VHH binders against Uncharacterized exonuclease domain-containing protein At3g15140. Designs and how they scored, part 43

Target 1, 337 residues: Uncharacterized exonuclease domain-containing protein At3g15140, of Arabidopsis thaliana (Mouse-ear cress) (q8w566)
Amino acid sequence: MASAFSAFRVSLSRISPFRDTRFSYPATLALAHTKRIMCNSSHSVSPSPSPSDFSSSSSSSSSSPSTFSLMETSENARWRPMCLYYTHGKCTKMDDPAHLEIFNHDCSKELRVAAADLERKKSQEFNFFLVIDLEGKVEILEFPILIVDAKTMEVVDLFHRFVRPTKMSEQAINKYIEGKYGELGVDRVWHDTAIPFKQVVEEFEVWLAEHDLWDKDTDWGLNDAAFVTCGNWDIKTKIPEQCVVSNINLPPYFMEWINLKDVYLNFYGREARGMVSMMRQCGIKLMGSHHLGIDDTKNITRVVQRMLSEGAVLKLTARRSKSNMRNVEFLFKNRIK
Below, E stands for the ipSAE of ESMFold2; O stands for the ipSAE of OpenDDE; V2 stands for 0.75 times the mean of E and O plus 0.25 times the DockQ between their complexes.

## First folded at step 17 (VHH; framework vhh_6qgx_2)

Design q03 (from p05 with S33T G102S; at its last look DockQ between E and O 0.05; V2 from the best seeds 0.00; counts 0 for: pae O 11.2 > 2, placed apart)
Fold by OpenDDE, look of step 17:
Structure q03 (fold): chain B 337 residues (1-337), chain A 124 residues (1-124)
Amino acid sequence: as target 1 above (337 residues)
Amino acid sequence: QVQLVESGGGLVQAGGSLRLSCAASGFTFSDYTMAWFRRAPGKEREFVAAISRSGGETFYTDSVKGRFTISRDHAKNTVSLQMNSLRPEDTAVYYCAAEWHSKWTGEPSEFEYWGQGTRVTVSA
């Protein structure tokens, strides 16, 4: 019995070509004649007191080495910690003067660049650097990123998320958070804001797309941008491990990165063991709370800005093999392994 | 699940000795450099000692050289820190850490796994 396979001819209905409505934006050139009010203020020339004696004290100009202090522009603005609720988009006190007196909502103010810092800056291969410093013991606990404009050296924006472990027990999490972030007084913020790593990646990809740094429709890496790490561990080891724990694929934009330690070694010809060592050697003051990922990311950013101001070129130092994601190729032979 | 569990901390008088132990599980112990770090009250976490994957090389911060000895037991998946001639300035929470890299650099951010720490208090 030959069962008749009825070939349902789905009729390809001709969707009609929607019309080219040329919206003619009218060019209204309104020449607003802003009248220059000539305020004539006449203030009186009080008399120039007498030229007292120029005693020529031969001050021996001890040429103190121009420590190109990235001038902390000594605006006496009291350092304020970053509002961590703000960095998570959850600050409910945006208009509270008392809150704004205590906390900072603008990370760019902490990482200002002087015009003099640009004088020796070289052209970079990338337009943007994504500075990252992950925190976590067993699983990632904090995912902080700062965007640095490679031309201006300024911080453009940040992405910051606390990450909630998914394989740890609640009791183990609470104990660990109390020990790590409780000591910093930010454990409450962590509990209020921490999300699973999978969700962090989802939100991060939205953020990347908003900055035109990555397109989800492409299996490619970052657009004219590179990750900058302090060591290889964050991207080489920790992110892939966390992806396994979270049962997600390794995002394609984590296939290559710049290890600042390797760049530092090859630029200065001296080894630095880590962030604190680099900062000390460069005469950069450590700011914020060490082992708070966002503060460490800012400190690494200060090193990046210093190196750029001194004429460093930040190149990719590591690339994961496409054939074997466990294999990483390194640019520099002379590197901190 | 990866775990590092420190033990052996406590109160000791100046000039005394303690032996810290760290039990490792959930990873290939022989593939990792093992280290001890410490964090004193109001100070940053600092490197104390490390031992290579094979146990053939050891590294120490200057302040503990000649007083502290790091060792590892591959059969037990443990790393130990023998601390002799303890001083009040050695008072800290001591952390066990593990690094997969072949070359030790001493940077805390390069260590993949950390213990919860054990408190050492040295009284004057």
Scores: ipSAE 0.005, ipTM 0.228, lowest interface PAE 11.2, mean pLDDT 86
Fold by ESMFold2, look of step 17:
Structure q03 (fold): chain B 337 residues (1-337), chain A 124 residues (1-124)
Amino acid sequence: as target 1 above (337 residues)
Amino acid sequence: QVQLVESGGGLVQAGGSLRLSCAASGFTFSDYTMAWFRRAPGKEREFVAAISRSGGETFYTDSVKGRFTISRDHAKNTVSLQMNSLRPEDTAVYYCAAEWHSKWTGEPSEFEYWGQGTRVTVSA
């Protein structure tokens, strides 16, 4: 495909894209491109990182040199939020230079891999990792997934949906969404794009099949791939709860997963109880909106990439029983409690 | 250095009230969901209450609903737990905890930072 980037070199230093009315997302999507979302760096390796990239808009906290270029993008000082209408196939401003100047349409931004990052990488038992970080309290509100190629560490694609609760009144939904997303400036995008969980699963399964990661003929789990979560809650607890309220069967690809916290503990010999702790211990700069699920998923992916580049082997940490879906077997003895 | 320091525990008669406080330092307080857990003698830690980053949403375990109120003060970087109508069953060590992800799980393994705890004893 043709290069998506051209003509933008302007500064964004004083503008908040989510709360500035000059940069509002399109309110109505009458006709949108529904094409597959592809990362600009799909199947690409970036061997020539800028020598001026060491810590984004902040200096190193010690005299230690930066040894992991994946976390030092050339656009750190000019970070732009990803267009959330684009991730849903609903952006009507794909060819608008002003819009492209404000919003990122490259799902691999901040996740680039240099050739040096592959030198210590070990073979993995999976071809792909699907990094997932669900958001929601009562029901799921956001369903973001990044595909990472286990051989190259590159981001392959993104699946992202906002999810509309079906068991809450309109008034309860409005209050909850304002409380959750109002300060982030994302509540309008949520209202414009959110769909019921059953429909999210239907669209997700189409997307998985397009990547040959799963189809109706696949037994358990994913085809040569595994989900990676930060903690057990997402797949162990929230997905089954959501399936009950949505009156659907638990999909067979959610029967096993990798809890990154447990792999981290066993690989480094030290405990990190959350994403921010992992990033601090590894010297990885937190980027993006602090609590939007897609941004958290990207930051968890940066930890995955760091661990892979240092020789970690990501293995399944949990598996549920087909005969009793409430029974989860933990495969690591040394795990976060 | 991240720290959560609880205070305000002590001995109180059943039916009485007590206010716990948790002072937070070493991280951006407004980025974290804050929670209280408790551990009664011979039991596992159990979730008590949580409050969203903005303070606009709260969640309580069933046994304390209507009796306990969680609140946060961004100017002082503190989280408080107002405990009313106390019962002997509320006797426990109370812990302040913080999580980055707003998942409201109630599972201690999902919480990133912990205080040392403050003892609450409710006498019959």
Scores: ipSAE 0.390, ipTM 0.752, lowest interface PAE 3.3, mean pLDDT 79
ESMFold2 (binder alone), look of step 17: mean pLDDT 85; pTM 0.864

Design q04 (from p05 with S33T G102D; at its last look DockQ between E and O 0.04; V2 from the best seeds 0.00; counts 0 for: pae O 12.2 > 2, placed apart)
Fold by ESMFold2, look of step 17:
Structure q04 (fold): chain B 337 residues (1-337), chain A 124 residues (1-124)
Amino acid sequence: as target 1 above (337 residues)
Amino acid sequence: QVQLVESGGGLVQAGGSLRLSCAASGFTFSDYTMAWFRRAPGKEREFVAAISRSGGETFYTDSVKGRFTISRDHAKNTVSLQMNSLRPEDTAVYYCAAEWHDKWTGEPSEFEYWGQGTRVTVSA
């Protein structure tokens, strides 16, 4: 006997790749606001802050756990998550006003510099700082870079890629991506855009050349620029491990770097052993999606900008030994241990 | 404001068991990788065990694999270290640590928050 159970089940679920339950995101056209300045090119000049960059919050908390959660979570109606298709050059909705209201397409948001911030700034040994915060426990999953002009402290450009691992099973990848990015709503963008690390390096080298920061004639480090990391792990440990997995040579621009924590220790005379500690001690509000690499990179950049504005000089803190590139030489006596 | 408070240390005979606990406050516990380190007399701090933010992944130094178990309880904001088959070489001050980034490293300099430690002494 032929029988058919035709049940039209309509799912009323709303899929958002950028949602995090710890953040309040305006999602409707009724919340349209003044457009913000966007970072479109490698030589963009960051303007003075406008009223649209300022937001107010009204909150009152008497408990420590609630107060801490509010500090890490923004309910600011003007905060918008970055469009991660845009950061990869793949956004198809750049001309859609409703989309632009929901998602930020300005890489310099929260990173603008006022003229007063330059008052105490000192000359730097580098023209540019490349702030990097790699994400991924097993293999690299996200490769975000922000360029900061060392003279003006303004963000020049970004390079952002999701990275597809090669040594994890598809099942392990899906579980890890859901666990890391599913709560943030990023997992779909990751699946759509992630590319192998070797290809990320190839694209990164083109981007570096476009900025005159490195080319094949450059032996060590970057041209008149330095990487800035929060800790040593990203460049000291993770990059070489990933290069072995990807069967590529360690790129020469990863031979030296600035560990911001060591500079911080020497400039302020106090320890801050991580990003959140540095931000809290400086009175900088943690903003964006926590653990999303591009947002963490933006937060670290805000620490860089604060330190520069207060007169810090960012110097190399570590380099690989010329005789054995797997050995790291630490250049500061007083460093985080 | 941030506190990691270890408890459960003490004196125990070789072959015995001990359970360490670390109570966390002043930060969002579920945002942090948690780890145990130890410092034996006259030595540097060394990695013992770590557990991911979600609790789904654990890692152990070779000398404790099969004897120690790390776990976390998000409702109580605690991380624990069950230590079985203890040896005199396990004698150390044990430290609880936390790190924002979900990275796997045995280097103490890469961890943001630290407890004051709890002493474990394993007698022959």
Scores: ipSAE 0.654, ipTM 0.858, lowest interface PAE 1.4, mean pLDDT 79
Fold by OpenDDE, look of step 17:
Structure q04 (fold): chain B 337 residues (1-337), chain A 124 residues (1-124)
Amino acid sequence: as target 1 above (337 residues)
Amino acid sequence: QVQLVESGGGLVQAGGSLRLSCAASGFTFSDYTMAWFRRAPGKEREFVAAISRSGGETFYTDSVKGRFTISRDHAKNTVSLQMNSLRPEDTAVYYCAAEWHDKWTGEPSEFEYWGQGTRVTVSA
């Protein structure tokens, strides 16, 4: 009894091509004629009378103005947290005095360089350093970068994005964010601003191009710039793993970097296991919220500025092999493993 | 279950002292750097002090140097913060945290554990 396997031919019905209705948005150039109302207020200033010549010979006791050198007490400008909406280009309170009293919109003010800090500074191989400190266990959660001018040691700009995981469930994300950024009181801003890593890379490449640090048409590394990390993990391991998760190619500008810990070891002849250790050894005050990526990036930047001010030369410490991008070559024999 | 439980907070007069304690459980205490953070009213959470895994190294924010001392007891799985010469500016909720320091060694970072905090109020 030959069991007739009825091949149900599922008829692939021809879904009709929906017509591209080109909505021609009419560019109505409304020339708003701002009528300059010339308010001719003719206020007749009455000629107040000529008061008389009283010649009183007041003996000009030349009290030498005690130049109270207003020692501008450099009001140690009260540290203010950075507006994280601002760092994402989403701050709606740019003109709100109450907001500006609480939050900082200028990262450069936190990382000032004194003229004396430049006296021992040496010439650098790179014109710019891109300081980076990634956050996230499974996937990247935060992508913060500061640009440091290698000549002036000043912070030129920042790039900051919260990153939304794409392989985690929403419940798992919410729980993780509550534990990580909820404790810092920044979970709301994370939820409001976090974008997929692919989009972070796209926006970052636009930002790099705006700063003349990278050109997509060259498919090469950074222009006269180098990444500076606190450890090898961020660029060596985390970024490539995230690229796989996000189904994107590894960007070509992540092929080489400067591990600050290796530079620190070779410059000072002493080991520092991380950022806090370096800062302590250098007598640098830790500022902001530890484990907030943007604040940690600022703190790493303070170490960079200190090392530069003491005459350190920041050289590449790691490079991916051209033959196998999984292999990383290290330039220093003496390095923190 | 991982737990960090802070204690020792309270009201104290300026110039007074408090000792905070944090009891850790549910993880290998010796594998973690322990730290104290604080959040003052209307301010962001800030780092206060940390102690290395071995207890051989300690780190402090400048504002508390010479006044605060962090210590750990491996036998009890506790970290403590002795706070002397307290100031009104030290008024905050103090949080205990545990960090897996693999990130600093170039290894993958683990998720940090946090306590619920203990309130310290310093009156003028």
Scores: ipSAE 0.000, ipTM 0.194, lowest interface PAE 12.2, mean pLDDT 85
ESMFold2 (binder alone), look of step 17: mean pLDDT 85; pTM 0.870

Design q05 (from p05 with S33T F59Y; at its last look DockQ between E and O 0.04; V2 from the best seeds 0.00; counts 0 for: pae O 4.1 > 2, placed apart)
Fold by ESMFold2, look of step 17:
Structure q05 (fold): chain B 337 residues (1-337), chain A 124 residues (1-124)
Amino acid sequence: as target 1 above (337 residues)
Amino acid sequence: QVQLVESGGGLVQAGGSLRLSCAASGFTFSDYTMAWFRRAPGKEREFVAAISRSGGETYYTDSVKGRFTISRDHAKNTVSLQMNSLRPEDTAVYYCAAEWHGKWTGEPSEFEYWGQGTRVTVSA
C-alpha cells in the first residue's frame, strides 16, 4: 500500500503546479461551481490495462486472508488508492490509461451491490444515507461523505474535501500534515487542495442542494435522508467545536443523526464498539489506508450495506434540542455507553 | 482475539509513584490510539490520558497534568502510565483502552477495546 501511494506521489509531483496556500476559490465562486463526483452504478469497470498488466492482476486464490495483500475486487486483484485530486474535481489525467491503472476514479468500486443482497432488505424511513467519518484532532482535516441509496444500497455520490486549519500556525500545520500524510504520499494533495472549514460548509451546502437533500427552506435535518456515523463524536461533538473555531452557526442539517454502533447493537443483539469490530464480526476485510477518512468512510459504508442486506432498519439514534443545542437526546435505550 | 491486559496496580502511599503497564495483542498495535481511563467507586469512567498511534502526541486530563506520563513501546506492544505525586483522589480501577480513529474524545463509548482493569489504592 505504501508502494501505491509512493507511485501516486511521484506521478503527482511531475505535474504539480505552483501552489498557493491561501484560498483557492472565493466563497461565492466555489459555491456556484462545486464539482460533483458521480459514482458509476454499473458493475462494469474501466477498459482493462495492457495484457501484461491484466495478467499480473489475475492472482485470486489464497485461502488465508492474513497473508493476502490483495483487494477483494474480482476485476483487479489489487487495491488501488482513490485519486484524491479527482475527489476535488482537479484530476487532469482522466484520459491517461497509465494513470487510471494506478488510481481508482470510481467511488463505488469497493462498494458494489449484488442482486441477491436485496432479497432480505427492508424498507427504510429515508431515501438516502449520508455516511460521514471526519478526520482531525484540534480542527477537522478531512471531510468525506458518501451518499447511499436506501432502496438499492448503491453509492450515489461522494463529497470529499481536505480542510485547512485556521487556528494552527503554518509551521504546526506543516509538521502535523507531514507526520499524518507524508508516509502515505498524500501530504502534497492536502497542501494543494485543503480549504478552510467555512468554505467546505458552503461547498457542501451547494452539493446537498444539487441532490435535493437540503436547502435554505429545509427546517431541520436533511430532506428524506440521514447522516450515518460510527459513534457520536463526529456530529455531536466535533462539528459544533469546529463551528465555534470557524465562527459559523451550527448548520441545521447536523441536528440529528444515526450512530451505526447503536443500530448494530440492537439489530444483532451484540456489541461492536467500533468500525473494525463491526467489520470483523461481519467478516468484512478492512481495505485501504488506515489513516484516510475517505477509506474509513468507505469501510463504514460496507458495514451499512451488509446490515441493510440482512434486514436492518436504520433509524435516527440522536437529536439536538432546538432550545439548547448542547443537549443531545439519545433515542435508543439500549446503546453503546 | 483482542486482549488488553493491565498490570502494575496496588497499594501506594500518598506522594508516591506507581507505573501501570498494558500489554496488547490480537490487533495491529501501531494503528491504534491508546488511552487510560479510571473509575472511582460509585463514579463513571473518567478519561486520564491518551497517546497517538506514533507516540508523538499525548493528552492528559487537567487533574493529572504534570504528574502522570503516558508512553508506548511498539516493540513490546505495550502502553504505560507513570503516575507520580499520587493523591488519595487518584484511587480507582485503571483501564487501558484502544481507539482506531484518533478522535481524542475522552468519551468511553468511542473506544473500541478495553482491558479488565487494575486497581490502584492511594492511602493517606
Scores: ipSAE 0.547, ipTM 0.830, lowest interface PAE 2.1, mean pLDDT 79
Fold by OpenDDE, look of step 17:
Structure q05 (fold): chain B 337 residues (1-337), chain A 124 residues (1-124)
Amino acid sequence: as target 1 above (337 residues)
Amino acid sequence: QVQLVESGGGLVQAGGSLRLSCAASGFTFSDYTMAWFRRAPGKEREFVAAISRSGGETYYTDSVKGRFTISRDHAKNTVSLQMNSLRPEDTAVYYCAAEWHGKWTGEPSEFEYWGQGTRVTVSA
């Protein structure tokens, strides 16, 4: 009994060629002649009185070492916390003056570089530094990155995501978030914005490509850029562990990094226990909320800017073996262990 | 279940010595920085000593430097505090703590796991 395989001829309907509508952008160059009104106000310079006695007190100029304070050219602009909805691309109050009075939407304003800070800066092996400081206990909870231009020391952009655990129970997540981010008053933002780590990586790779820092088609490392960490744990340990939890491969751009602690040790000849220790030793004021990853990333960036301004060269400190990604080669002889 | 169990506290005379021990269970001990804190009567909890994950680095508050020694045993999942030349001002409840992130400044809030504490009393 010959079963007749009826060959359904799927009719390839001819998708009609979409017409090239040439949107003619009209060039109207309207030269608005704004008349400079010369307000003549004449106010009378009253002759303030006689420059009395030049007592030559020989103040012994104790040359206090010019702590090259990265002049917080903080104009008296009241520090404002970063809008975390903004950092996630989810701020709906971009035009709300009351919101903009409370929150900052411009990270670069917090991390300004003075012209004087560039005077002792040396050429770097990388054009960009990606400063990272992960937060999490069991799984990653926060993935913050700042891009620093190695030539200008300016912050170019940021990537920030809250990360939702996938193996923890909802009860355990809620309790942990309340304890960590509830104390900071940002637990609601976390709940509203947190996404799985797999999705964070996907969005991060899009962001890297938009900055020409990584090409997904080459499966290589970063383009003329390096990760900068405060310790080895973030990239050496936490990222690989999270990749296993999230059932994804380790991204190829996490194969090498710069541990700022090792660079710090070799540049200054002194050990720093962590970010706060480096900042204290460098006379840098800690800003923001400690253990908020984005704020800690900014603070680490301040240390990077200070070190660069003092003539440090940021070199790779660690590299994963190509044959065994679990093996990490440390490139500095003198390192924090 | 995560547990930190302190032992070795007691009464000692000034100039004497004590060895505190903390037994850790319910977590991967090698992944944690271990520390000792203390709380004196009427005072806040303060950092005393810490030891890195590998045990290669040790940290001390200034008041205990040269007198106290922190150590860890990975095979036994224990951290110890040898306290020598004890002073009346060392009188406190001593707490074992564990920090997972590897990023700490000595603030109690940075440490995830805590023991119940062991009392040390140094008599004049």
Scores: ipSAE 0.033, ipTM 0.342, lowest interface PAE 4.1, mean pLDDT 87
ESMFold2 (binder alone), look of step 17: mean pLDDT 85; pTM 0.865

Design q06 (from p05 with S33T K103R; at its last look DockQ between E and O 0.01; V2 from the best seeds 0.00; counts 0 for: pae E 15.6 > 2, placed apart)
Fold by ESMFold2, look of step 17:
Structure q06 (fold): chain B 337 residues (1-337), chain A 124 residues (1-124)
Amino acid sequence: as target 1 above (337 residues)
Amino acid sequence: QVQLVESGGGLVQAGGSLRLSCAASGFTFSDYTMAWFRRAPGKEREFVAAISRSGGETFYTDSVKGRFTISRDHAKNTVSLQMNSLRPEDTAVYYCAAEWHGRWTGEPSEFEYWGQGTRVTVSA
C-alpha cells in the first residue's frame, strides 16, 4: 500500500484529477533517499557560452536588436515554471509528456555552470552552501532551500515546503495567500501542500541527515556546510520567532550563517539593498517570480555562483551565542564605510 | 539592560529648530550603527538618518537632507539629530535605534534596539 504523509492523504481526498495542469496526483516519497532525483543538474548544465545569459537581461538589447544577441537571449529565455508539486516530491504526472513540457522538473536549469566559470574560483571553507529565502511576514509561508556544491558550484538538490500558519485565522490565511500567491497562480498549490512549521522542521532534519549535512549528534551548525541568506532577517529573526509560535526549540543548525549582503559589500566594495539590487549591479537577469520563495532562492543562488566564479570566499558572517541563542555576534564588523 | 533614551522633542513653529539627543547604555556604543526613525500619525516608521560606528559616514532620507544633521559622541555615548528649517510634514514621534553592523538599508527590522520615542510637533 502506498505510503502517505498526513498532508498528502488529506490532499488526495480533496483534489480532482481533471483540473488544470498545476495540480498533480499524490506521489510516494522515497524514504531515506539521498539522490538528487528532484534536481538533475548533470543533464541540464550547459558548458557552452554564458554571455547570452547576460545579454538577455538587456530587455531585447537596448535598441540594437542584433540577431546573434536575440537568438542567444531566446535560447536562455526559455523559462518554464517549476512544478511546485515536484519540488515537494508530490508530482504524479512524471509520466505525462505534455506536463513535462509545460513544467520544469530540473531545478538547475537556470543555474548552469560552465567550465570557464571555475577558472577564477577560490577554495571554500565549506563543501556545500544551503541557500535559503523564507517567505511570510506574520508566520512563515514558504521554506525553500537549495544545496550548492561549493567546489563545482552546481545545484545538488532542493528542499521546498509551503508552511501552514497555526496562529492566523482561516479567513486571514485565505486573504493573505490570495494576496501573496494569487497573481502568481500558486495559491492552489499552497493550499494543497502546506504543512505546519513543526512538521517542516521534522522533514527538513530527515533531509539534512540523508545528505550528511546534519544529525542530532551535530552540536553546532551544519556538517561542512553553511546557510547563505540575503540579509539577516530569515535566520536571525524569523526562525526564532516562528519557533516560539510553533512551540519548538531553535534548531542548532540555525546558530550561524552567511549573510550574502555582507560578503557582497566586502568583495565588490559596493552596497546592495537586497537580491534585486545585487542582480542589477551584477547584470544578472531576474528569472521566475520575484517574491515566490523558491524562485527568489534560485536567483540568490545565481548571485552566489557569480561571486564564487569571480573569486569570492564565502565565510560565516553571524553566529549565535551559546549562552543566549537570541544574541547574535556579527563577524564582519568594520567591513563597510 | 540595554536602554536608548530620547530627549529634546517638543512644539516648534515652522522654520524653527530642535535638537534631539539619544543616550545609550547597556552595550558597547562604539560597535553600533545608530539611526533615527520617525512615525507620523497613521503611518509606518520611516528612516530619517543613520551614522556609522566611527561617526565618519552619515546617511539621510531625501526629505531631510540639508536640514537635519546626525552626529554621535563616543565619550558621552549619545547620538544627536539637529533638525533645522522644520516643516509641518516633520511632525512625528522620533525614535533612536541601534544595530550591530554598518548597514544603512533603511529597514526597521534590521535594528535590534529602540528607544521609546520623543514627539516633535511642528505648527504651521
Scores: ipSAE 0.000, ipTM 0.179, lowest interface PAE 15.6, mean pLDDT 75
Fold by OpenDDE, look of step 17:
Structure q06 (fold): chain B 337 residues (1-337), chain A 124 residues (1-124)
Amino acid sequence: as target 1 above (337 residues)
Amino acid sequence: QVQLVESGGGLVQAGGSLRLSCAASGFTFSDYTMAWFRRAPGKEREFVAAISRSGGETFYTDSVKGRFTISRDHAKNTVSLQMNSLRPEDTAVYYCAAEWHGRWTGEPSEFEYWGQGTRVTVSA
């Protein structure tokens, strides 16, 4: 008994092409003629009474001590820590005044640029700098990035993710997080927000595309932008190692970067061993929690802003070979080894 | 409306014990780290103890370690401070506080909500 497999030909009904209704928005240029009402107030010239006597009273010019009103320069705006839930898009307290009093949701306010800071600024080869400072010894634990506009020196936006290790045991992770972020009081936030590195890269690429900094359809690096690091380790070593651990390809936008230490050395003629050394030499106060990646990224950004304000040009310092991505060419002769 | 209401303060002799309680309302109690602060006469407000959201972790200032115990009851929305071996130096107004974010170092400015305080006086 030959079971007739009735081939239901699902008729692909031709979805009709929806008509391009060109809504012609009429540009009614209503020229509102603001009639300048000339109020003719006829104030009457009441007569100038008489020139009475010259008595030469020796006004002892009590030099009122110019109370230099110490304009409490608004610089004493009490530093507020960044809301780390906000940086992860998970803040549920956006309308809570008590929360907003304690925490900052706007990193640009912490990294303000004065008009005077632009006077000596030179033209840059890139329109944007992506300042990065990774945290994590075994696997990456934190992936923070700030965008700096090379023309204005202002911070445009940030990307921040805590990263959950994928090869470590849960017990090892918890112990590591307690030791690192527990000391900073941010271990809870880490546990609540941390995602695998693969997902961090996916979300980061969406963020890059939203800022027109990278296009997935191009095998190219960043668009008119460059990574800025405090050392070569982050992009040269740590990112590739983490990609192997996470079983992903090295993203093409990590092929070249600016090591701020090398730029610093060549600009100032002085060696700096790290961020804290650069900040100290530049007279920049360290703000936030050291070894919290987002705070360190902000501090590195302060150094970038200072160097730009003093006329530094941030150039690429390192590039991966196209033939072998493990080989890195260093572009500066004088560099920190 | 958010409220933290402290109770259990009073006069006690040196070496005595008190148990402070704070009743929380108007917010999701389980989402907050709860803490006790104190302000002695002529001094600034100082951190005393904190308990994590889950209650799994507790923190103490050095001067109260081994003497004070912080605890919380999620069913009652309460945080308690058992104070043993009280000393004259423990004389202060004790305040209950709540912190949501989980980023704190024991600074008063890190805590969103505060009680009105309860007075503890330890006589010599």
Scores: ipSAE 0.354, ipTM 0.728, lowest interface PAE 1.9, mean pLDDT 88
ESMFold2 (binder alone), look of step 17: mean pLDDT 85; pTM 0.867

